# Designs tried in a protein design chat: VH-VL binders against Large ribosomal subunit protein uL10m (mRpL10). Part 203

Target 1, 224 residues: Large ribosomal subunit protein uL10m (mRpL10), of Drosophila melanogaster (Fruit fly) (q9vpl3)
Amino acid sequence: RGKINIQRPKAPHYERARVVAVTQPKYPELPKAKSCFKTRAERTQQQQENPYNEIIAREVRNWLDHSRLVAFFHLSSITADDIFRVRVQLHKQNLHLKSYGSKIIEQAVKNTRYEAIVPLFHSNHCIVFSPDPEKTAALLRIVRRVPQMVLLGGIVEETMLSRNQLVAYAQMPGLHAVQAQLVQTLSQAPGHLIQQLQAHQNSFVQVLDVHAKNQMNEETPKST
Key: E = the ipSAE of ESMFold2; O = the ipSAE of OpenDDE; V2 = 0.75 times the mean of E and O plus 0.25 times the DockQ between their complexes.

## First folded at step 13 (VH-VL)

Design gk1 (from gg9 with light chain N33D; framework fv_anetumab; at its last look DockQ between E and O 0.38; V2 from the best seeds 0.62)
Fold by ESMFold2, look of step 13:
Structure gk1 (fold): chain C 224 residues (1-224), chain A 119 residues (1-119), chain B 111 residues (1-111)
Amino acid sequence: as target 1 above (224 residues)
Amino acid sequence: QVELVQSGAEVKKPGESLKISCKGSGYSFTDYWIGWVRQAPGKGLEWMGIIYPGDSDTRYSPSFQGQVTISADKSISTAYLQWSSLKASDTAMYYCARSFLYWGEFDYWGQGTLVTVSS
Amino acid sequence: DIALTQPASVSGSPGQSITISCTGTSSDIGGYDYVSWYQQHPGKAPKLMIYDVSNRPSGVSNRFSGSKSGNTASLTISGLQAEDEADYYCSSYTSYSDPFVFGGGTKLTVL
């Protein structure tokens, strides 16, 4: 009983593919993790049962502090293999794909001007960090071909930008100084609409938070 | 303009080594994959493998794994396809082609390098 | 193994529309929108005509269009012209160890 594919390779393709897979250097293909991104239920349960939430939140703060480019995406259903190939391509451009639970993001941006980003993380999501804001064009070019990643907005040089502002920023080739000036101009020009949307969201959240805080603060102060 | 220029035609005997080249210009060479595609006389296109010159990440079709070496020298914007020992069955046209995504399309192609291996 | 299937040849008269099919599986054409089409005239390198199922690169005539249904992609050439006579290849990303594959090619003859 021989293999049918003998015409060119001496060994059958499936045997050669198996041998090659076993002998490949492991560094370009890590052992298959069942998922680089946990399900919503697993993510929520891990946050509730894990006393290290503050440690993970500090990791997110560190990424935010050291990244000149941060982009936020809604993430539709995607296989682990497919998101892995996207992450590899992004990494070649110094773009780092991450995902964190919304509660951890809230803890990470507490007492910062980035608190407005928390509502973006109510659904399945991912974040791309980079020290290189000039890589915004490469990021958008890659994710345009990945319909499961839907751009929501981002941060460039500590300035919050809408989706349209990021796209405009990326279309301007040339010196970083020119791109930085455009970011400032675009932020001011459409900032009225962004502020209206953020204020509406923040007002709704503030009303809920005030109600929750007032109910908790009905505890009588302990006498001393 | 984006251009891929390949080395000239080669006439070789079985058992000889060969290294053919593909020089990219008019774009950021290290930001694009370079693939190699074989076309035997009168036959269709066969993908052989692909390299990302920026970090030398190299991937081979299972049909060609271990039979050729793909490499790049980013300092001169050049990718290479190499045989240690040619066979008569290696007679074909060899194209290099560029892709932004390794799962995407080849948008620019070299002119081809004809390799003839006969005794 | 898994290969993309194209008819060996198709023909049409000037001014007509012609369609070239490319059939794969759920692991390639059916599972992804990364189908490309290439035109190759004799003695010349292939030229990209369609990518991502239906997109045309700059400089490609709008007479060329692409689509897919299930596991079959299609290239349609409307207003057929003599210079359209060439070999046509489809290509797709695959979800197994080989990142993509070409179809066997279709020779288009303009009658």
Scores: ipSAE 0.619, ipTM 0.819, lowest interface PAE 1.5, mean pLDDT 79
Fold by OpenDDE, look of step 13:
Structure gk1 (fold): chain C 224 residues (1-224), chain A 119 residues (1-119), chain B 111 residues (1-111)
Amino acid sequence: as target 1 above (224 residues)
Amino acid sequence: QVELVQSGAEVKKPGESLKISCKGSGYSFTDYWIGWVRQAPGKGLEWMGIIYPGDSDTRYSPSFQGQVTISADKSISTAYLQWSSLKASDTAMYYCARSFLYWGEFDYWGQGTLVTVSS
Amino acid sequence: DIALTQPASVSGSPGQSITISCTGTSSDIGGYDYVSWYQQHPGKAPKLMIYDVSNRPSGVSNRFSGSKSGNTASLTISGLQAEDEADYYCSSYTSYSDPFVFGGGTKLTVL
């Protein structure tokens, strides 16, 4: 009596196989969630038509318009926790870290003075906004400690700056300090001028005094 | 020049309250964190907590949570460490120190305040 | 208590190079480059010697250097001098509930 191989059941008789094949319940193919099979093109098109994108684009524009300091960063692989940590620290300095999609940025800056920033957004990026350009040094100090954030450039006082220019800007004395120096320099200028003008007069007076003294000495008759 | 000046040495009894101070000068007090570090006699450094005077964001070590209160008065550039009820085990040197980042290094330190709690 | 592990003591002769190790975990030294080293002379406040693993603050001698490998940070003091005799503490950011942790300290003796 041949050991019934339970692992390889004998094929059913031809007639039985036919009946089984015909009676097999055709289970409707589970509707493949259309959303899971959207082509990259379809996904991109749907993102363009999302009213939400317009709202976000408006937000981006608002940030750009109200910020005196804007810095653009490439964001490499970083954990959410690390980003949060950096965000907290930046926020303490009135620096606002935001991340937006490239398409949103493009939409936001289209036909604006900021259109030149679009080429910076080819990969994962983040933007830091601040109303205070004096915080540039603080920003760079913080980001220097975050290797995942690579400075690409920025906008300071409506001027686009390269990475190097932004670094140089951060090293400059604050506007107030420069202004104070200027005022000091300007305040010293009249004093110097007066001193120079007076120096000639004083020299002349000294020469006259010496001359007068010499004349007085010559007129003193040797009383014999 | 950046300087942190702490209040003088304190001698207290168990159960008494105490508030020690750390005054910062030579920098923007509200732009840096102030941390407190304990050092028991002959022991190592222990991080107690840290405060950002700009908004009074305060973080404690779990070991010191509820045991001490860290505060700051930005108007006078001063940070505080206080106990409601001192224990003999609180006998230690306490240092305040400045940090630009709350995860960063302490670049400037106060001279320390010795607190002695003895019955 | 989460603590970084340091040797209790290290000794060296003048002119020698010594290394102090600080061992942590993947949640502190191994996870971040936020390791600092402090020097403390008896009766004095700690002084920052190294930050971010290998950076020296202004005014710190170039004899002090820092490095990290895996979960272990190292402070190297070259050309050992009598003035280097002190306690040395490492510190690191940690992803645990306590954002900062110090090592137990190392007493350096110059023989």
Scores: ipSAE 0.784, ipTM 0.893, lowest interface PAE 0.8, mean pLDDT 87
ESMFold2 (binder alone), look of step 13: mean pLDDT 92; pTM 0.941

Design gk10 (from gk2 with heavy chain I50F; framework fv_anetumab; at its last look DockQ between E and O 0.32; V2 from the best seeds 0.00; counts 0 for: pae E 3.7 > 2)
Fold by ESMFold2, look of step 13:
Structure gk10 (fold): chain C 224 residues (1-224), chain A 119 residues (1-119), chain B 111 residues (1-111)
Amino acid sequence: as target 1 above (224 residues)
Amino acid sequence: QVELVQSGAEVKKPGESLKISCKGSGYSFTDYWIGWVRQAPGKGLEWMGFIYPGDSDTRYSPSFQGQVTISADKSISTAYLQWSSLKASDTAMYYCARSFLYWGEFDYWGQGTLVTVSS
Amino acid sequence: DIALTQPASVSGSPGQSITISCTGTSSDIGGYNYVSWYQQHPGKAPKLMIYDVSNRPSGVSNRFSGSKSGNTASLTISGLQAEDEADYYCSSYTSWSDPFVFGGGTKLTVL
């Protein structure tokens, strides 16, 4: 049994909204904290905000177009207070911590050269933007104190860098020297990079989770 | 070369005011916290507070809140520690030190300013 | 207030390995994740020797090493030398909101 029209259509939404309002203290405002609980009505509203998603995708596109440094991180469980304090420290260095839904990122990079970054956002993540690529060393020094943020890679001067390349960039003098090395690397078959990221997507997260759990042991690699 | 140079030793009487300085050079002064650390004669190190000269964000140890004023003049790359009314118990060596994070490691230290408060 | 406890003094002979401990007084949080160690010779400013429990700044001898077990951090000096005679301070915090604190200091005497 589950055929057509088994249940009467629901009454107008304001009756359902009244029931929800009785069980909730207030219609929720959009909170800043990631860990803030969302009501049932708020989740439904998110699904119906397609124009809002377009505006946010434009924001992401604007950040990508105007940032000479973009860094991508996997984000493990972290308290709202801790991530706020990390954001403040980053902001003092002109580093801007953001988090967006994967569909919004897909929409923002559609028809651009950056479509290859989409697989990086299959799970919890955050992104750091900056107009100052020389702040890469500062970024890595700050996140050294934040084991919940695991560097995946980045973009410097429109050039996509792996985690190891970004760390090496932060240690090298002069952007020109790094750019010459990176041009050689990118010429090596860019198409296979996308396939490699997709093929190792779940395995990469599992390996990082094992290393994150082993961080309390005597020696765990800390890249910065 | 990163360097922090502090003002010279001071001999004061109880009740007098005092402002000592710490001038930073060889780095981007406004991008680092400057912390002040006290060391009473024969005693250990005690954190007093931090300032971020870039936006004047200032944090005090609870033990020193209201007892001193920490400030900076970024146009001359100088941080300050100031008392409005010195006490004999303020006799100590005072260090400034640089930190990238306000709770992080102090990687460069000034030479120290000895303050002696004696009636 | 969180406090860090160090022994008042430690001594050793040249060539020995010596360990200085730094123990937190809080029982609510096990261990300190971001411990630094400073060396201070008489009349001189402190010098950073170890940060983040076990990392050495550039230019610090690999004779200095750091570790942590539970709520106790340790600074180990191998191959003890006369110039290692100094006061040693640990420092730490347990979260982004906790105050920065120094230990009471340990006087190392090299015989």
Scores: ipSAE 0.337, ipTM 0.662, lowest interface PAE 3.7, mean pLDDT 77
Fold by OpenDDE, look of step 13:
Structure gk10 (fold): chain C 224 residues (1-224), chain A 119 residues (1-119), chain B 111 residues (1-111)
Amino acid sequence: as target 1 above (224 residues)
Amino acid sequence: QVELVQSGAEVKKPGESLKISCKGSGYSFTDYWIGWVRQAPGKGLEWMGFIYPGDSDTRYSPSFQGQVTISADKSISTAYLQWSSLKASDTAMYYCARSFLYWGEFDYWGQGTLVTVSS
Amino acid sequence: DIALTQPASVSGSPGQSITISCTGTSSDIGGYNYVSWYQQHPGKAPKLMIYDVSNRPSGVSNRFSGSKSGNTASLTISGLQAEDEADYYCSSYTSWSDPFVFGGGTKLTVL
């Protein structure tokens, strides 16, 4: 009884093979869900015509208009869970992490003062919004531990800042601290001026006194 | 200067309730996590949990979940650790510590509160 | 309980350099750069010495340095001084549900 080679089954008799070939159910090719094979171009076009994009664009504008701190980040490969964790941490600091498509951003900022930010959105990105510019230091501290978030730049108090400028800003003492320092400096200035003025006056008086004493000594006849 | 000041040492009996405190000063109390760390006599550090006073978000170590309650009163910049029923095994030094990040380090520590539970 | 592994004790002479290891897993030390080191003197609270594997807080001596390789973090103390005698604990982030794990601690003796 010849060892049935299970690895190379003998080809069926030609008649059987013919019958099998004809009777094989032609399964209609499952319609390739057009949605799975949308070309990059098709994906991009669909995003432009969606009324939903206008709504989102409006949202972006609202965030920009009401934020005193805006930071732009390149977002590298990161898990949804990790993003969520970062979001929670940022939220606790009144920092709001959002992600929008580049087209949406472009639409949102078109013909606005924010149009200059469009070049920052070439790849995956996220934006952090805050009404509090004092939270810049907190933001940088948080995202520094997130290597997937690369700071590109930001807007603080309606001023566009580079990455380096934003870092420098974060290192500055708070506005209130600076104001306090200024007030202190200003309050000390009059005192210093007065001291300097008084010092000169006192010196002058001393010189005059010495002069007067010398004159008196010269006028005292040596009663020999 | 940032400072965490804890309540004084406690001597209790098994079954008694206890609430110890940690008061923060020199920083924005609502912007940092306050964690509690247990250290049994001659043993290592054990994270128990922490609270974010800004929104009272509280997280516990699985080992301490249901065993203790962590709370905070942001109006007086104080965090609390409490037991409903103490056990002898709760005898330890308890530290509060500040952390800026959920996954961060503890940068400032309280002086510790010694809790002794004995019959 | 997920614990980081430290040697129970290490010793060195004044002026020497010593290293304390902290070994975890790919889910903690190996997965994140969120390793911290704490110094604790007898009867005192822990003090943060290193954070994020290798960063020193303000006021911490430059004699203390941290590093990581794989699942093992290391604390190096150069120019060992008598004041360095203490317990040292490593810590790491592990997960969202359990963000802090400590090592068992290492007793450093200065001979």
Scores: ipSAE 0.745, ipTM 0.876, lowest interface PAE 0.8, mean pLDDT 87
ESMFold2 (binder alone), look of step 13: mean pLDDT 88; pTM 0.923

Design gk11 (from gk8 with heavy chain I50F; framework fv_anetumab; at its last look DockQ between E and O 0.34; V2 from the best seeds 0.55)
Fold by OpenDDE, look of step 13:
Structure gk11 (fold): chain C 224 residues (1-224), chain A 119 residues (1-119), chain B 111 residues (1-111)
Amino acid sequence: as target 1 above (224 residues)
Amino acid sequence: QVELVQSGAEVKKPGESLKISCKGSGYSFTDYWIGWVRQAPGKGLEWMGFIYPGDSDTRYSPSFQGQVTISADKSISTAYLQWSSLKASDTAMYYCARSFLYWGEFDYWGQGTLVTVSS
Amino acid sequence: DIALTQPASVSGSPGQSITISCTGTSSDIGGYDYVSWYQQHPGKAPKLMIYDVSNRPSGVSNRFSGSKSGNTASLTISGLQAEDEADYYCSSYTSWSDPFVFGGGTKLTVL
């Protein structure tokens, strides 16, 4: 009795194969739920017509207006569970992680002082909001351990900061110390600014003087 | 300077209740997790659980779930570890330690509290 | 119980470099860069020496360094000194429900 090779079943007899081929129920391809294959374009269009977009845009504006710390992040491939975990950790520090569509952000910041942030939202992104600018260091410490979150920049005390500036801000010993340093720097700056402004003015006056002298020399008739 | 100060050594009998303390100073007590770590004599470190004093979120190691209670009083910057009924096997050094992150490291440690449970 | 595996003991002479290994799984050391190392002298509390695989806290000697390859983290102590004699524990994040796991510890003897 030949060992039935279960791994390579003998092809059925030609007639049986033909019958099996003809009798195989053609299961109608389950209509690919149009919803599962929505092109990026379709997903983007649906976001535009949703009356909820206005509500969400308003929410974004509210967050921006009431936050003294706003940080923008690019999100690489991250699971929902991982995001949740990060969110919980951030929440402990009164940091609020939100994610919005680029169109919603654009709508939210249109004709506002925040319009400059729109270019930051070309891909998957998230925003962290906080009423406390002192939490910047805490934020950076948390997200440093999340490689999927890439810092793009932020807003601190209504000032737009680059990534590097935000990092530098976080390393500062305290708002008061920074303010003190700023005041010191600003107090020293007028002297330098005045010097620089005066230098340019002096240079300009010198150029004008040379020009005037040249014009005077051209007007002196060569007494033949 | 950041410091965690634990309560003194305890000698107890089996079946007795015990509550030991860990007081934090030199930092914002509500912004960091306080964890408890057990070390039996001559053995390694075992994480028991930790608490976030800011909202009293408490998490336990599966091995210690239901065996101990971790609590905190943020008004006095103190965390607690308590037993309702001690066993001889609870004899160990207990450390409290601070962690900024849920998945972080313990950057500052208390001096430890020795608990001895003997008949 | 998920435990990280460390050698029970390692030894070295003053001035030498020694390495302590910590082996886990793809669910802990292999999955995350959240490995820490602690030094514990007899009768003292543990001290954090390395965090996030290779970072040193302030005040920790640059003789201590950390690395990771695959499921194994390593603590390297260069220029071994008598004061380095202690127990060393590795730790790692494992899961949300169990965020801390320690290794069994390694006793370092300076000969």
Scores: ipSAE 0.583, ipTM 0.809, lowest interface PAE 1.1, mean pLDDT 86
Fold by ESMFold2, look of step 13:
Structure gk11 (fold): chain C 224 residues (1-224), chain A 119 residues (1-119), chain B 111 residues (1-111)
Amino acid sequence: as target 1 above (224 residues)
Amino acid sequence: QVELVQSGAEVKKPGESLKISCKGSGYSFTDYWIGWVRQAPGKGLEWMGFIYPGDSDTRYSPSFQGQVTISADKSISTAYLQWSSLKASDTAMYYCARSFLYWGEFDYWGQGTLVTVSS
Amino acid sequence: DIALTQPASVSGSPGQSITISCTGTSSDIGGYDYVSWYQQHPGKAPKLMIYDVSNRPSGVSNRFSGSKSGNTASLTISGLQAEDEADYYCSSYTSWSDPFVFGGGTKLTVL
């Protein structure tokens, strides 16, 4: 599917609001647009010592802690008008489209069960957060019609799901108890230890995340 | 079963105000855009605008900006199209239709409301 | 109002196959796969026949198919029947500021 890349004029108020919304809460030394930060951050070594990375990492942790649905996407080249229309549509379903640098994601999930997500951010990406896991069907209905957003996987009720598992989850009935039990079953653990997963989810998820990370580093990174 | 039911035909004189309605049922009314589409007698379809009843986010075609008002009352699952001062050129059939996506298609349509404006 | 261009009329005999074209630009039909087609019988509301270029909603006969090439979308009706006599409109997304545009419509006559 082809999409026309048209740069919008800088005058529209929406373009400035979009730049601010892309994780630039406060930067007391540089009141400039996020694009100025990205230029400095491309020198890489300075980004490690930037105190604003910790502030942004805490924002990511806060989203992860308060979102029962998190979905990760590869993001192809997209115009400002097109990403804005998608963000508006998602927001109407209580789905919050965000993007963060891979270093910030790594810092946010360090020493957590979610460390396995870091390889997903090697390329251009975006993340959708929501407090409502029942909105997974609405999310997929929207992004299925947005070829620039390619689903990589997600987190539902603190359980990591592959692309196929997340799609399967979206097709389930609306009862939370049934959905939670089926998500636990669909989050297939290597070694087939399903019966005891719910009792030790934190430590078991960390082990499974390490194994999934190793599988993602093989020559076929989108096997799931 | 999804249904959009519009208010009945109207006969008005130039300069009068008018508000026509579109009631949605059988679906989550606040999760879909409601669009208004005009069809002048013997003419094609023209998109007038969208409203998202969940938050009242309202968008107008540039051709109709400032000429009509689109609104919704989500408590009764009803969208409205309103003129403050009708013109003879407003004589047309007016349809409401729903779309899940801002860039999508109209999958269900109301039966239409014929508005006739003549002296 | 960036209008999509459709022929004013097209005709065919029962059992034949006909194609209705819808020509836009690289900014709409050429740039997006958000083309839809609507059928409208006289005195009736339009009905969605095709969306996303080639997808049929449930309940729409497989005699209706859609495609596009470059800036031109096409609706093909095979096995033409008397009931297919109607007006047909295409539509496409264009931009955030003017997201929805219809073609001028095509009257299909079944001879």
Scores: ipSAE 0.651, ipTM 0.838, lowest interface PAE 1.5, mean pLDDT 79
ESMFold2 (binder alone), look of step 13: mean pLDDT 91; pTM 0.938

